VH-VL binders against PRELI domain-containing protein 2 (PRELID2). Designs and how they scored, part 25

Target 1, 189 residues: PRELI domain-containing protein 2 (PRELID2), of Homo sapiens (Human) (q8n945)
Amino acid sequence: MGVSVDVHQVYKYPFEQVVASFLRKYPNPMDKNVISVKIMEEKRDESTGVIYRKRIAICQNVVPEILRKSLSTLVILCWKKVSILKVPNIQLEEESWLNPRERNMAIRSHCLTWTQYASMKEESVFRESMENPNWTEFIQRGRISITGVGFLNCVLETFASTFLRQGAQKGIRIMEMLLKEQCGAPLAE
Short names: E, the ipSAE of ESMFold2; O, the ipSAE of OpenDDE; V2, 0.75 times the mean of E and O plus 0.25 times the DockQ between their complexes.

## First folded at step 15 (VH-VL; framework fv_siltartoxatug)

Design v5 (from j5 with light chain Y94W; at its last look DockQ between E and O 0.64; V2 from the best seeds 0.58)
Fold by OpenDDE, look of step 15:
Structure v5 (fold): chain C 189 residues (1-189), chain A 121 residues (1-121), chain B 107 residues (1-107)
Amino acid sequence: as target 1 above (189 residues)
Amino acid sequence: QVQLQESGAGLVKPSETLSLTCGVAGGSFSGYYWSWIRQPPGKGLEWIGEIYKSGYTDYNPSLKSRVTISVDTSKSQFSLKLSSVTAADTAVYYCARGLTYYDFSDAFDIWGQGTLVTVSS
Amino acid sequence: DIQMTQSPSILSASVGDRVTITCRASQSISSWLAWYQQKPGKAPTLVIYKASSLESGVPSRFSGTESGTEFTLTISSLQPDDFATYYCQQYDSWPLTFGQGTKLEIK
């Protein structure tokens, strides 16, 4: 079964500042789980001005040990290689399309590590707010699908939901702090 | 105009592997998730799975053990393999374009014409 | 899995009629609901996405609404070209699931 989490945030900062903060978001002492972020590819379309970036993020596996053990024991029959739950780190692939001309950025990411027992992907958009052109709207949708059926399904779903939600909230908090630090107080209406 | 076209054998014997390919023409293969969907004769639609250009896949749990979706970005193609087929796998198989990042729509806006695959001895 | 239940399974109507097809989700799917039209021997075509957004090229007589886990597709005035089978589909959670379909036929 799958879990979806939707996030909507308005940053009262210009698009350019928000994007700049986003790109420098990690690694950050506020989130020690993000170990590293590396740019793997960057291209710019000269005709459109769109900047494509591919990044790999390495994150600490935050799956509780109890769950790892439980899953390893209980889902052995369903999941041939549950041992991947014991990996210390997970990898996320992120692609972004930044359009500075139109002042929007699309982001797509998915997990590369958990592919055997779960599928996780996120889509996000930064764009100029319709309410205020000096504000930036952030919309994100994260989805996780856990493969496997059993009595632990509810636990796994709850975990997945919490994982996505907490991740999103933490991300927003970090962004807010970075923006404040780098750009000062939010722009008033 | 983006067009999708399914290709592959329309007849498969029981226990064999169904194999189909979807060709994408007239647009970018990148930026979308690509899905396989099937429809048994006179019945509804069933989502089989999806793939991204990176090889990222997600399958319907009901079919996961038998399904493999692959991608060839150089040819702008993605393929479906369904192993151990039975009569229940007889269906029109569609490839479709799914997710877009700009509107968060997982709705399928472009479909192939579909190809009938019959499982028969 | 999220079950999508459509009603009615068959709907008989006449040209010019206002018709409504309903789809209920077994759980919350937010607004992540699409409607498709399928004619015999053809692939489905997207009509509505995000519960109420009209797909490009689709006539304005088509509309979608949502209320909780209930979704409706309405055709304000049926045209001959509208007789087909319609499907709802949720894309809130994996696996993606479809309703069983509603056949809209000529009375």
Scores: ipSAE 0.448, ipTM 0.824, lowest interface PAE 1.6, mean pLDDT 89
Fold by ESMFold2, look of step 15:
Parts: structure tokens; C-alpha cells; sequence
Structure v5 (fold): chain C 189 residues (1-189), chain A 121 residues (1-121), chain B 107 residues (1-107)
């Protein structure tokens, strides 16, 4: 059984400013788990104006540290039995489609690590808010399915769900910090 | 317009491997997930799995031990293999395209016409 | 797995009728629900995605609504071309799952 986490955030800044901040989000001193971000490919579609980017993000694997801080025998045994979860770094593939004319941006991410045992897909859209053209709507859906680990799938999915929710909140906090630092106070109306 | 067409053997013996190919005409793999979905005669729909052009896959857990989906962008094709088939695998098999990247994936806006595969003992 | 339960299983109606088909999810799926129409011997076609968004080229007499875990497909003023089987499908979580179908028949 898979797990999904939805996020809906309105940034009270214009689309162009939100996108600029998002594209500079990594590396960020506030998020120690993101080690590096490398642009692999960038192309502009002349007919539509859509800008495509492909990035590889390398993140520290914090799963072992989270499990180590748990005193639960089951959680510790689970972590020790699944050696693939002990890799030092997690690699994420990210693709983005920025449409300046329509003032929207779509992002898709896949986890490249653990693909034999887990599927992880994250999809995001930034778009102009219907309520205020100076605001930007952010919609994100993260989905994960852990398979081939037997009865432990439910335990690991519960942990992954918590991790996804906390990661989403951290990402929002980083974005709000960057926007305030670089663009000033949010637009109220 | 983008069109999807399934091809492969319509009769498969028990314990053998069902193998199907979906040809994608007039379209590209960029920005879409590609799925296999089956429908036993007179019954409902079952999602088998999906693939992205990068090779990323996700499978229905009920079938994962027997299923492989692959993509070949140079041939404009993606494929399904289902091993160790039984009569329960008799169905119409569809290939399908997920929504574009702005609309979030895993609803299906384009379907192939479907191909019946019969597993006969 | 998220179970999708449709009602009714069979619905008899006449041209011009207003028709309502319901789909209930076994847990919250947010708005990640699609509706498909399938005619005999043909592949399904997408009618509604994200619970209420009408697919391009689908007549405006089709609409979708949601309330909690219940989702409704409505056809105002039924046309002859609308007699088919309708499926709901959740795409909130894997595995993706479909309702068992509602057959819409001419009365």
C-alpha cells in the first residue's frame, strides 16, 4: 500500500520571484541534508517559450540516524536487516518545465536510490494565484510505495509518511526565508 | 495526434511469459508516464504498472514478482512482460498515457485500443 | 490498497434524464480521482480528472463533484452517446485502483 502527502501553500510574492528563489534553493545553509545540486540539462522550446531543466541532487541519507535515535527494538532490527538503506547519500533526479508566458512551473522528482525496494515520486506546480496575481500557488504531491520488504512495508511507510511531511514543511520554511531575505516583506493583498 | 497500439501474441500457454509491446505514434515520451492496465472479460480494470522514459518504474504489488515494464525511446515503444501466467491472467491488455506534467500523473488521457490475451491450459 | 466502491452497479435511464453515479473511497484520496467512460469493445476514455476538471473535448453536460471520500459524476440531459460503463479511479496512492464500474443502460 502506498503513502501520499499533499501540500498546498500560497506564497504572497509574484510568480517570477517565487520561481527565482526556488531555482536558487539548493545548496542552502539552512538545509544541511542537501549536499549538492548539479544542472545536467537545460533547453528552451522556441515555439512555446518553455524552459526545461534536469538536475541531480545529492542528499545525506538521514534514515540511519533517525533509526539510531529510536530505542525501539523493531525499528533498530528493521534498519540493520535492510543494508540498502545504509547508503551514505541519496540521489534525486529532478525535471522542471518553466512556462513564463503562462506563468506556471511544473517539477517532477524521482528517487534514484533504493529503486528495487521503493518507488518515490514527487510532483509540484507553481502557478499564479486566482485570488491575487501577485501571489503564487504551490501544489505538491509526494508519493512513496515500499515493496519487497515483506511485513515491514507498513512500518517503513509510516516512517516515510512522517519524513515526507516534515520535509515539505522544511522546504516551505526555506522558501519563505529566501523570499523575505531577497524580496522583502510578503505582499499582503 | 498521439496514438497507442498494443501488439503481441494473443494466446499464451500456462507457465509461459506474456509479452506485449505498445507502439507510440505521433508522440514523444517526454513529460509523460506510461502504464499497462488490464481488464478480464466482462470485469473491471486493474493497473499493472508504469514507466518513465528514464526507466523509473512502479508496479502493482499483486503482480510485482512477475512483471517487467521496459521502454525503448529509439523505437517509440514500451513493453510488458508477465511471467508464469495462469488462466487468471486472461484479459484485454491496454497501454495508456498519463497526464501531462502540469496536471499531476496517474490519470490516463490516451489509451490504446486494447489486445485480448488468452491463457489456455 | 484503496478500495473504490461505485453505486449503483447498473443504472437504467432515458435520453434527457439527469444521471448521477457515485464513487466512495475507503480512505481520504484528496481530489485525486478520475472518471472514465467505456463503450462495449472499446478502450476507456477520460471524462473527469482531479475530481472536477473536465477533459478537453468532453461535453459540458458532464460534471464531477466531491464531498469527503464520496465522489459524484453527473450527466445533465442524457444523450444517446452517453450509454456506457463508467469507472472511477483513484490516483492518490499506489497501487492505482478502479471502481467496479457502473453500467448506464437505456430504459
Amino acid sequence: as target 1 above (189 residues)
Amino acid sequence: QVQLQESGAGLVKPSETLSLTCGVAGGSFSGYYWSWIRQPPGKGLEWIGEIYKSGYTDYNPSLKSRVTISVDTSKSQFSLKLSSVTAADTAVYYCARGLTYYDFSDAFDIWGQGTLVTVSS
Amino acid sequence: DIQMTQSPSILSASVGDRVTITCRASQSISSWLAWYQQKPGKAPTLVIYKASSLESGVPSRFSGTESGTEFTLTISSLQPDDFATYYCQQYDSWPLTFGQGTKLEIK
Scores: ipSAE 0.677, ipTM 0.842, lowest interface PAE 1.3, mean pLDDT 84
ESMFold2 (binder alone), look of step 15: mean pLDDT 91; pTM 0.942

Design v6 (from j5 with heavy chain T100R; at its last look DockQ between E and O 0.03; V2 from the best seeds 0.00; counts 0 for: pae O 6.8 > 2, placed apart)
Fold by ESMFold2, look of step 15:
Structure v6 (fold): chain C 189 residues (1-189), chain A 121 residues (1-121), chain B 107 residues (1-107)
Amino acid sequence: as target 1 above (189 residues)
Amino acid sequence: QVQLQESGAGLVKPSETLSLTCGVAGGSFSGYYWSWIRQPPGKGLEWIGEIYKSGYTDYNPSLKSRVTISVDTSKSQFSLKLSSVTAADTAVYYCARGLRYYDFSDAFDIWGQGTLVTVSS
Amino acid sequence: DIQMTQSPSILSASVGDRVTITCRASQSISSWLAWYQQKPGKAPTLVIYKASSLESGVPSRFSGTESGTEFTLTISSLQPDDFATYYCQQYDSYPLTFGQGTKLEIK
């Protein structure tokens, strides 16, 4: 019933630069799909220095366009019968924990749209690379479980897996372009 | 020092609803996924489902039609209801905490002591 | 569902022995694997997470390794406190699933 997608990327820039770039354009600086973002809560733990933030993002629903790129007759027919997936926008709940002292940042998100039929979760960590303290390791895991659609579950889980993978790769490319544009060439040492 | 404690009836009649509550003491409720896991006598472990503070849930599909997990953040508690029970639902039921957000969730670092629930006429 | 198959089902050993138990996933789970120890009448306790990371307070004689879809828990010098049943658990994909267990008993 479930699928997962893992990404692991090393940005050849210091943690502070990667996080600063991420936070200025969060969720992604070049992503046209983000319609609006509202910060719901922000707290600082005085003992650890950890900064917690919760926000709600409204994003354009790109699922129908991803389906058209598939060109599979079976998948297209399945998506035509699932009208619930044709809503105009999706809501994402995001939480983040930034720890400047330990030089890491954790991010969790949940898709609030379609929760009766699907669980869509994403967990991410930025942290100092063990190979080079001037580099930043990015680890992300997305997990999707589709329920309540009946015989279409396997097909839709495969489609959701493709959706997660393509979204993650786009996010990495945007971050690399942003870092290069705003911080210059990567640190190679 | 975080402690989890299961509570609820230890004997349930067939076709009725099993109901358990897990109390969380000595630590933060926020920032963790909370799970129910069961173990039939002499057998292995089965994950039932999980809940987040926001009420966001995920269930084992083998049990989904009969399971409800809920949370009461004001009491630092989460609960399990399993409807239409049979003898196959006789097990020790554990509540468990998922790993902290830095470590990616759904391994379980703290478990309750477990409570045996017997389904018998 | 991802099936987790442990071997052996029962392992007899003596104090001081080096023991290994294995867990094989039915598909790739990356490093999203945990090991638990369970003594009779007690709840499981976390030993290893993310395939090779020791949980706080676990003795350094425990270690975890991975190769492809095969995961190994090793106890380098068995102590009396280590006789228990051990379970692996994948947390790559829903539903979360456990191996059937390996009972480590005194020879």
Scores: ipSAE 0.703, ipTM 0.854, lowest interface PAE 1.2, mean pLDDT 84
Fold by OpenDDE, look of step 15:
Structure v6 (fold): chain C 189 residues (1-189), chain A 121 residues (1-121), chain B 107 residues (1-107)
Amino acid sequence: as target 1 above (189 residues)
Amino acid sequence: QVQLQESGAGLVKPSETLSLTCGVAGGSFSGYYWSWIRQPPGKGLEWIGEIYKSGYTDYNPSLKSRVTISVDTSKSQFSLKLSSVTAADTAVYYCARGLRYYDFSDAFDIWGQGTLVTVSS
Amino acid sequence: DIQMTQSPSILSASVGDRVTITCRASQSISSWLAWYQQKPGKAPTLVIYKASSLESGVPSRFSGTESGTEFTLTISSLQPDDFATYYCQQYDSYPLTFGQGTKLEIK
């Protein structure tokens, strides 16, 4: 079973501003779930000018209590067998390829936690908007694949979908705030 | 070795418009924000505003109504116009480069030598 | 606007001294703080960025620290070339703002 969420956002700011804000995105008090972000590797390709960055993010594992309380005893017992719910923190790895010359940035993220039960991946791209070169398009695709949960698939699917969507929306809000504070008002059409 | 150089009239009459240009040599406009900063004699520094190669600008609210910053990428130049000047606008005016592609951006790593503009009748 | 308050305004010290200049922000600016050195008749030069990162070419005797909204610039052992006016600057939010400056003079 797999759940995918697609996000498309246009920031009315130049690519360089959006990228700069993105790099400052975390840690942020607006997202307390992100405990820490550490740069593990950074390289620049001199021939292409591409900047590669690898980061590890530690996030709190937030399982909604509502999901636990609404479940029957049997379901709760089944959930207790799912060790992913017992993990206090999750680790995310992010790789990014920034191309200043071409004015694009590719991002690939995946969860290093829960690998025995699920895989979570996100792919994102920042690029110039085709509508306005001074705007930046953000396209993100998140996917969670869950295995071996049987009748809990529907519940987990809903959770996964909500998780991806909320995460994306929160990220966008943070970006908008940062852009406004650091880059001023959005560019008009 | 990127170098910035301010140019323009050093004397401006009250109510007139101050006009300065900053020439950028030895580097690219791309990837940086370009700012104007001024310093009245014997006083501190005040950020005026910035511009990007795209023409995007942001101004200090204290000066926004009087300030216009423009860019000419073909000449590797950006300019400052400050209208309705008074004696309070007498200052050394600096152009400076701000970094943006890194998470330590917006610090000014390169400055022009500065040019004194005196507002006097 | 974010106000940056430096202290002291004037600091007298001798060669070889360890000195500390403080800058306090009126609100949180994360680590987005820079320190500049300015000598008379010259443009400011970047010394520290991101609160504690040393700019390329700057001597290692310079260092920066942060604690909440308080930031410090420290010179471990003053050299004759270090006597100047120092400014902090926040770049967390627009408008960018500077501290009022600290003049480091020879005792």
Scores: ipSAE 0.016, ipTM 0.619, lowest interface PAE 6.8, mean pLDDT 86
ESMFold2 (binder alone), look of step 15: mean pLDDT 91; pTM 0.945

## First folded at step 16 (VH-VL; framework fv_siltartoxatug)

Design w1 (at its last look DockQ between E and O 0.66; V2 from the best seeds 0.00; counts 0 for: pae E 12.4 > 2)
Fold by OpenDDE, look of step 16:
Structure w1 (fold): chain C 189 residues (1-189), chain A 119 residues (1-119), chain B 107 residues (1-107)
Amino acid sequence: as target 1 above (189 residues)
Amino acid sequence: QVQLQESGAGLVKPSETLSLTCGVAGGSFSGYYWSWIRQPPGKGLEWIGEIYKSGYTDYNPSLKSRVTISVDTSKSQFSLKLSSVTAADTAVYYCARGLTYFSDAFDIWGQGTLVTVSS
Amino acid sequence: DIQMTQSPSILSASVGDRVTITCRASQSISSWLAWYQQKPGKAPTLVIYKASSLESGVPSRFSGTESGTEFTLTISSLQPDDFATYYCQQYDSYPLTFGQGTKLEIK
């Protein structure tokens, strides 16, 4: 069983400004859950002009302690390694493909932690808005699939859903603040 | 044009390990989740598992204990190992690529390779 | 696991007919449903994704609709090339699952 969350946002700023803000978004005091972000790889394809970047983000484990303990005690599920839920931090891998020529950027991310219990993936795209070429459309889909079966499935699903939504919204808010700070007021229609 | 091609032994003895490789040509290996899917003769399709360039995997729970999917990014290949095979594992095995941007639908498939489990 | 119940298992029709294949999910899968066409001895080919989006290169006589957990693939006017087995597949949740298939054969 899994949860999917779709997010759509329009930034009233040019693509280049939005992308610049995105790439510098974290770490940020506005989101203390993101402890660190490290660029693992960056390269440019000379033929296409596409810029590839791989990053690892370290985030605080926000799973409630009560839930973590409950899962750990569930002998019934034969989850011998549920102790991994007690880790202080989780790791996220993000890959991005920026195409300056086409003025779009694709992003794929997934959680490297708890892979035996859940699959967490996100896909995103930045592109020019169809309404205004000076605006940037952001579309994201997050998915969490829980592989564990039990009475806590509903709780985990609810948590997963909330986590995805809140994370997305927080990200949007941070972007908006950065854009305002760096670029001023958004462009009018 | 992106093409996928399965390779490996078409005959495996019971209790042995099925081993297949999928080669990706004509396009980027990065940015996609790559899957293995099988189809027993005259039957439907079963998703086996997927892998990402980083080595991130997700398996069908029904096969998880016996399945290992790996990736070789330097060769633009990913592989499937299925241990302790029985006659029930006889199938055409496909590798496939998921769609871009929010989809795990499979837009590109290999031609498939028949693997027969027989003594 | 999400079960995909496809119907009918076999559908006999004639060229020019309008046909509909149905797939029902055991739970909500939003719009994350794909349809595939498979001919004998060949790999499946994607026809519809996201319940109603036509894959590039697929004829416009193919269409997909959704209503709750029920999904339909419609061929407005059957052509000789359309006789094949069709599968639905959900990609809302892992594990990914397929319907049992519908064989569309000539009447």
Scores: ipSAE 0.011, ipTM 0.576, lowest interface PAE 9.3, mean pLDDT 86
Fold by ESMFold2, look of step 16:
Structure w1 (fold): chain C 189 residues (1-189), chain A 119 residues (1-119), chain B 107 residues (1-107)
Amino acid sequence: as target 1 above (189 residues)
Amino acid sequence: QVQLQESGAGLVKPSETLSLTCGVAGGSFSGYYWSWIRQPPGKGLEWIGEIYKSGYTDYNPSLKSRVTISVDTSKSQFSLKLSSVTAADTAVYYCARGLTYFSDAFDIWGQGTLVTVSS
Amino acid sequence: DIQMTQSPSILSASVGDRVTITCRASQSISSWLAWYQQKPGKAPTLVIYKASSLESGVPSRFSGTESGTEFTLTISSLQPDDFATYYCQQYDSYPLTFGQGTKLEIK
């Protein structure tokens, strides 16, 4: 079984401003769960102008706290059965391809933690909006695949879907706050 | 431009391990997910699993206990091992590239290789 | 698992016909649907992705539409080269799953 979550957001700011804010997104006072981000690799392709970057993010694991607050006996029993979910921190790998000439940026990421029981991956794009060149389209797809016990999979998938949606919403809010702080009110058509 | 080619033994005995390699030529290996997909003769398609250059994998749950996909980026290759095969595993095996992000549609396929499981 | 059900299983048609093949998902998959063409002895080739986007090099007589959980591949004027088996594939959720196929045959 698996779960995917799709997000589509339009930031009413030009591509260059949105990308600049994205690059400054973490660490961020509004998201204290991101502990550190380390750049592992950066390359510039001379022929295309594309900038590739690989980063590793270390995040605080909030899954135990969220599961504890559920009050559901079934969810608590699931948490007790999968002790690997109790690690204090999780690692995410992020790769990005910024194309200044085409004014788009592609991002792929996945979780390096819990690979024995689950896979988490995310794909995102920022691109200039066809509706208004002063706006930026953000498209994101997150996927989780879980290999827990069969009778618990529907509970785990429901929680995972909610977690992905809430994480995406938090990321969008952080971006909107950074853009407002740096660039003022959103541009309208 | 980008070309994929499957290689490996075409006959495998029951209970043994099926082993295939996909070579990737003429393009970037990085930035894509790479899949194995199979098709029993005269039948439809079944996704086996995928791998990223870091070694990160996702498998079809129906096969997960028997399947291993691995990658060798220095050779631009990824491989499939399927253990404990039976006649039901007889199929044409394809390697394929996922399209760009947001798309695990497969835009580039290998030619396919028939693997027959028989004694 | 998301089941993809294609209809019809076999479709007989003549050159010049307008042909419609449908694919229904067992649950919502948004627009994450691809269509493939496969000729005998060959690998599948991508025709449509994201329900309605044509892959590069695909003739404009091919089109895709969606309504809820139903997806449609249309060939507006069938050509001799279009006789093949067509598969839909969802890529919304794992495992990735294909429809059982529609064989498009010459009358």
Scores: ipSAE 0.000, ipTM 0.547, lowest interface PAE 12.4, mean pLDDT 80
ESMFold2 (binder alone), look of step 16: mean pLDDT 92; pTM 0.947

Design w2 (at its last look DockQ between E and O 0.62; V2 from the best seeds 0.00; counts 0 for: pae O 6.4 > 2)
Fold by OpenDDE, look of step 16:
Formats: C-alpha cells, structure tokens, sequence
Structure w2 (fold): chain C 189 residues (1-189), chain A 120 residues (1-120), chain B 107 residues (1-107)
C-alpha cells in the first residue's frame, strides 16, 4: 500500500536563477519545519561539468497531535512498540546532479527515518521549459509506502500524501517569493 | 554501457545463508536504487529488496526477517544475504537497476542472473 | 500487497497477429506500471514503463495503455522475435509486485 504525488510547476525565470534560489531555499522562516540542512558531500565532474551534492535535512515530525490524541487507549497500548509518533525529528537525504551545460538538475531524496515503517522517496527535475527556454519547468514525484503500523497504515498514508502535497506547494511558494525578491518580476511570454 | 554481474555460490545447504554480490560497471552507482529479484525455476518474478548508495534499504515483507542487502560504494557493489534457506529459495537471482527520473523501480538494466540451488 | 493479475497465462498466436496482454491491479497504481519481456534462459528486458512509455530500443509495434486499474500490452504485428514470456510489474507501492506472466507462444 502506498501513495504517489505528482507536482508540476513552471517558473517564469531562467534556469540559473531558479537553481540559485533553490540552493538558498532553506533554511527559511516560511518553513519552520526544516530545522537544518547540511551539505555532506559536493563534487564536480570536470569532464561533464555536473555538480553532485548530497545534503541531509532535519525536519520536525509533523504528525498531527490530533491524530495522536485520537488514538484509543487500546491502540496506544498496542503502539507502545511503535516509536513512530515519538520521534521528534525526521531526516531526509537529498542528492542532486546539476548540469549547467545542459541546464538541468535532477534531485533524488529519501527519508532516513522510519525505514522500518515506511518508504519515502522523491524525485525531481528542473529543466528548461519546452514552452519558453527562459522559463524553468519543475517536475516532482513523491512516493510513500507505509507497511509497519498495521491498521493505521491507510490513515498514515493519507496523511503522508497530504503532507507531501502541502510540502510541495509550500516549497513552490517559497521559491516564488525568493525569485521575486532576488530577480524581480517574472519574465513575460 | 552499464553492466551488472551477479556472483556467489550456486549451491547452498538448507538452513545456511545464501550470499550474492552484484558488481556494477560502466556507469554511475549513485542516483539509482539497486534491487535484487529472484525467479524460481518455471515460476514468476519476486522482488526481494533494494538499496541506495547511502545504505537505505527496503525489503519485501515476505523476506524481510531473513534478508540483508548491503552496499560497497567504493567497489560499486551491492550484496544480498538470505539466511535460513530452504528448497523454496532455489531460484535464479537477478540484480537490477531502476530507471532514473521518475522511473524508479522499473528496471531497465538487469544482470544475467545466477542460479542458486538449495540442496543437501 | 498489490496483486497484479495477468491474463491470459498462455497466448498462442501467429506471426503478423495483433495480440494483447492484460494486467489488472488490485488497487490504484496510477501509471506506475512496467512491462517486461523474458526469453528462456535470459533476464527480463524492459519494454514499457509508466504504463505507456516505450523503452529505448524497443520496436514501435509494442505499446501500452491504461484504464483505471487495467493495463494492456499490445503488439500490433507479431514478429518471430516477440515470442516470449511477458510480465507486468507495479511500482506504485512497496513491496514491488509482478504479474504471474503470459507465455506468448507460436500457434
């Protein structure tokens, strides 16, 4: 059992500006959920010009308190063995491959937390828009499969789906704000 | 071109541990999820599990208690251990690479496969 | 787990025929469906991914369609090289699961 979320966004800004804003996206006051982001590795391939970056993001566990409180005593007792609700933070690993020559960036992310309960992956691409080379297309796929929490799998998957969508939208809003602040008004068609 | 090659013992005794290694050559190890898939003789395909360069793993629940997948990025290799084997674990074992860019877990490159027979 | 029900199990056809193999998922898998071709003694090869995207190098006579939880692999004009066993596979949710296979044999 799992959920997939697809996100599409076109930024009416050149690829280089969009990438620059993306790299500065966090930390941001608009998203307090992201506690910290650390670059773990960065390499440049001299032959291809591709820049590889690996980052670890620490995020607050945003499982709704309402969900926690809505559990019956019996469920809570049964869940004593499940620490998923008690984890304060989650860790995400992000790898990115930036190709300045081809003007594209691929991003692959997965959750390092809750691996015994869930698989969470995201894949994203920034690339030139086919509609306008001065625009940047963003495509993202998120996938979550929850298998470790029994009868609550469906509930948590639904929540996870919502979270992925909301998170993506938040990220887009942050990007739009940053682009506007840094680059001014978007480019007209 | 990217090539995958399975290696390991083709014969394992019952209750012992099956051990295989997949070597990746001709391409980048990073950026992909790497899987083990098996096929009993004359039967269909079963996904065993996957691993990422970081060591992140995901296993088929049906085998999770017996499966360990590991990675050696320095060698561009990843390995499979399956403990407490029985005759039911006799199969051709494949390593495979998932597609990039939203094609993860659709496998575009496979090893040739290696037969592992469980027999006393 | 998501069950992939593939039909038929065996399909006999002649060269030049139009053939269709069907795979039905037990629940929604969006478009995260792949088709593989496997010949005896060989590893599977990817034919279709994302339900309808043709893998590079695969002949255009192969095509994939989706409707809800039903997916089809079609070979518009069967060639001698196409006789093999075909498998569908979902990658919407873990664990990844395959159909039981369809053996396409010569009539």
Amino acid sequence: as target 1 above (189 residues)
Amino acid sequence: QVQLQESGAGLVKPSETLSLTCGVAGGSFSGYYWSWIRQPPGKGLEWIGEIYKSGYTDYNPSLKSRVTISVDTSKSQFSLKLSSVTAADTAVYYCARGLDYFGSDAFDIWGQGTLVTVSS
Amino acid sequence: DIQMTQSPSILSASVGDRVTITCRASQSISSWLAWYQQKPGKAPTLVIYKASSLESGVPSRFSGTESGTEFTLTISSLQPDDFATYYCQQYDSYPLTFGQGTKLEIK
Scores: ipSAE 0.019, ipTM 0.606, lowest interface PAE 6.4, mean pLDDT 87
Fold by ESMFold2, look of step 16:
Structure w2 (fold): chain C 189 residues (1-189), chain A 120 residues (1-120), chain B 107 residues (1-107)
Amino acid sequence: as target 1 above (189 residues)
Amino acid sequence: QVQLQESGAGLVKPSETLSLTCGVAGGSFSGYYWSWIRQPPGKGLEWIGEIYKSGYTDYNPSLKSRVTISVDTSKSQFSLKLSSVTAADTAVYYCARGLDYFGSDAFDIWGQGTLVTVSS
Amino acid sequence: DIQMTQSPSILSASVGDRVTITCRASQSISSWLAWYQQKPGKAPTLVIYKASSLESGVPSRFSGTESGTEFTLTISSLQPDDFATYYCQQYDSYPLTFGQGTKLEIK
């Protein structure tokens, strides 16, 4: 019923470079099938200097293909019985709070699609590494609450766990690629 | 500084709907997850569900078929409806705020609680 | 659902005692655990979050530790204000769940 995945990565680049790379990318680091990203809101809190942004991402729905490739009879039956999983695109809401003064950034994401069957919440933080101030720590939690019927709980838990792990690893690869291309080799020490 | 206050009817008849509202004063409403938690008299705590300003909700599966949580950001309020109540739903109901930014869902601010009794 | 099991259910102690309360999760919850104190007729108050971080305003005699799926709350020298019921709560995965509580009372 509940699925949780934690990720911890250290980028060997200063906070400002990591954030700049994160904010410039338009494919979602969790999903290579991002069709579009729209900035819905941006504002600065003058008392703290925190910069807030809200984005909506439209992603191609690959869930039917993932379920079909399983070849399990139970997974195929689940796919055939849940018509809402067959929508062509999914929507993700992403919010970020960039705090330049404290050199951290918090990020939250929610899936706006399929809310009667599952809720998906992701929280992330970029912050200066305690080990080296020229490095950036990235911490991410993905959490999913699943309300299926019968065998759907088992199938959805398996899919959600795999989805979160693979999405996080893809996001890290994309970030490392962007950082290397924009900023050169990682900083040592 | 930040204060939460539950309000609503303290007596509800069986099979009817329990309705509560939590008002948030003295602080920002945005950027936090807001929860309802209940405690039957003399017993432990049960998480009912949470809501975010966008309308995102997550509910305890044990109650999900009967629970609706909603938010009115313009009034800094969120509310609970629990349908088809029985005596087992008699409890003190709390609203609570989750920690900010990262690591939400530990509850750092609670309302004072309101007792709702389900009785004929 | 992740079951949180507290022990003991009731703990009798005297002012000045060192006490520990244990909470065990039915599966790994990493460090996503909170401790709450609740006095009769009052709302719970947060004592510790993320297994070992003290909430602001909480006295340093309170501490939390973890080992695997076991978590402990320790009060190094009990004060009269500390007699209450204590709950642990996991926030690793949904639904959020609480332990059944430990009542800390005067011996």
Scores: ipSAE 0.487, ipTM 0.807, lowest interface PAE 2.9, mean pLDDT 83
ESMFold2 (binder alone), look of step 16: mean pLDDT 91; pTM 0.947

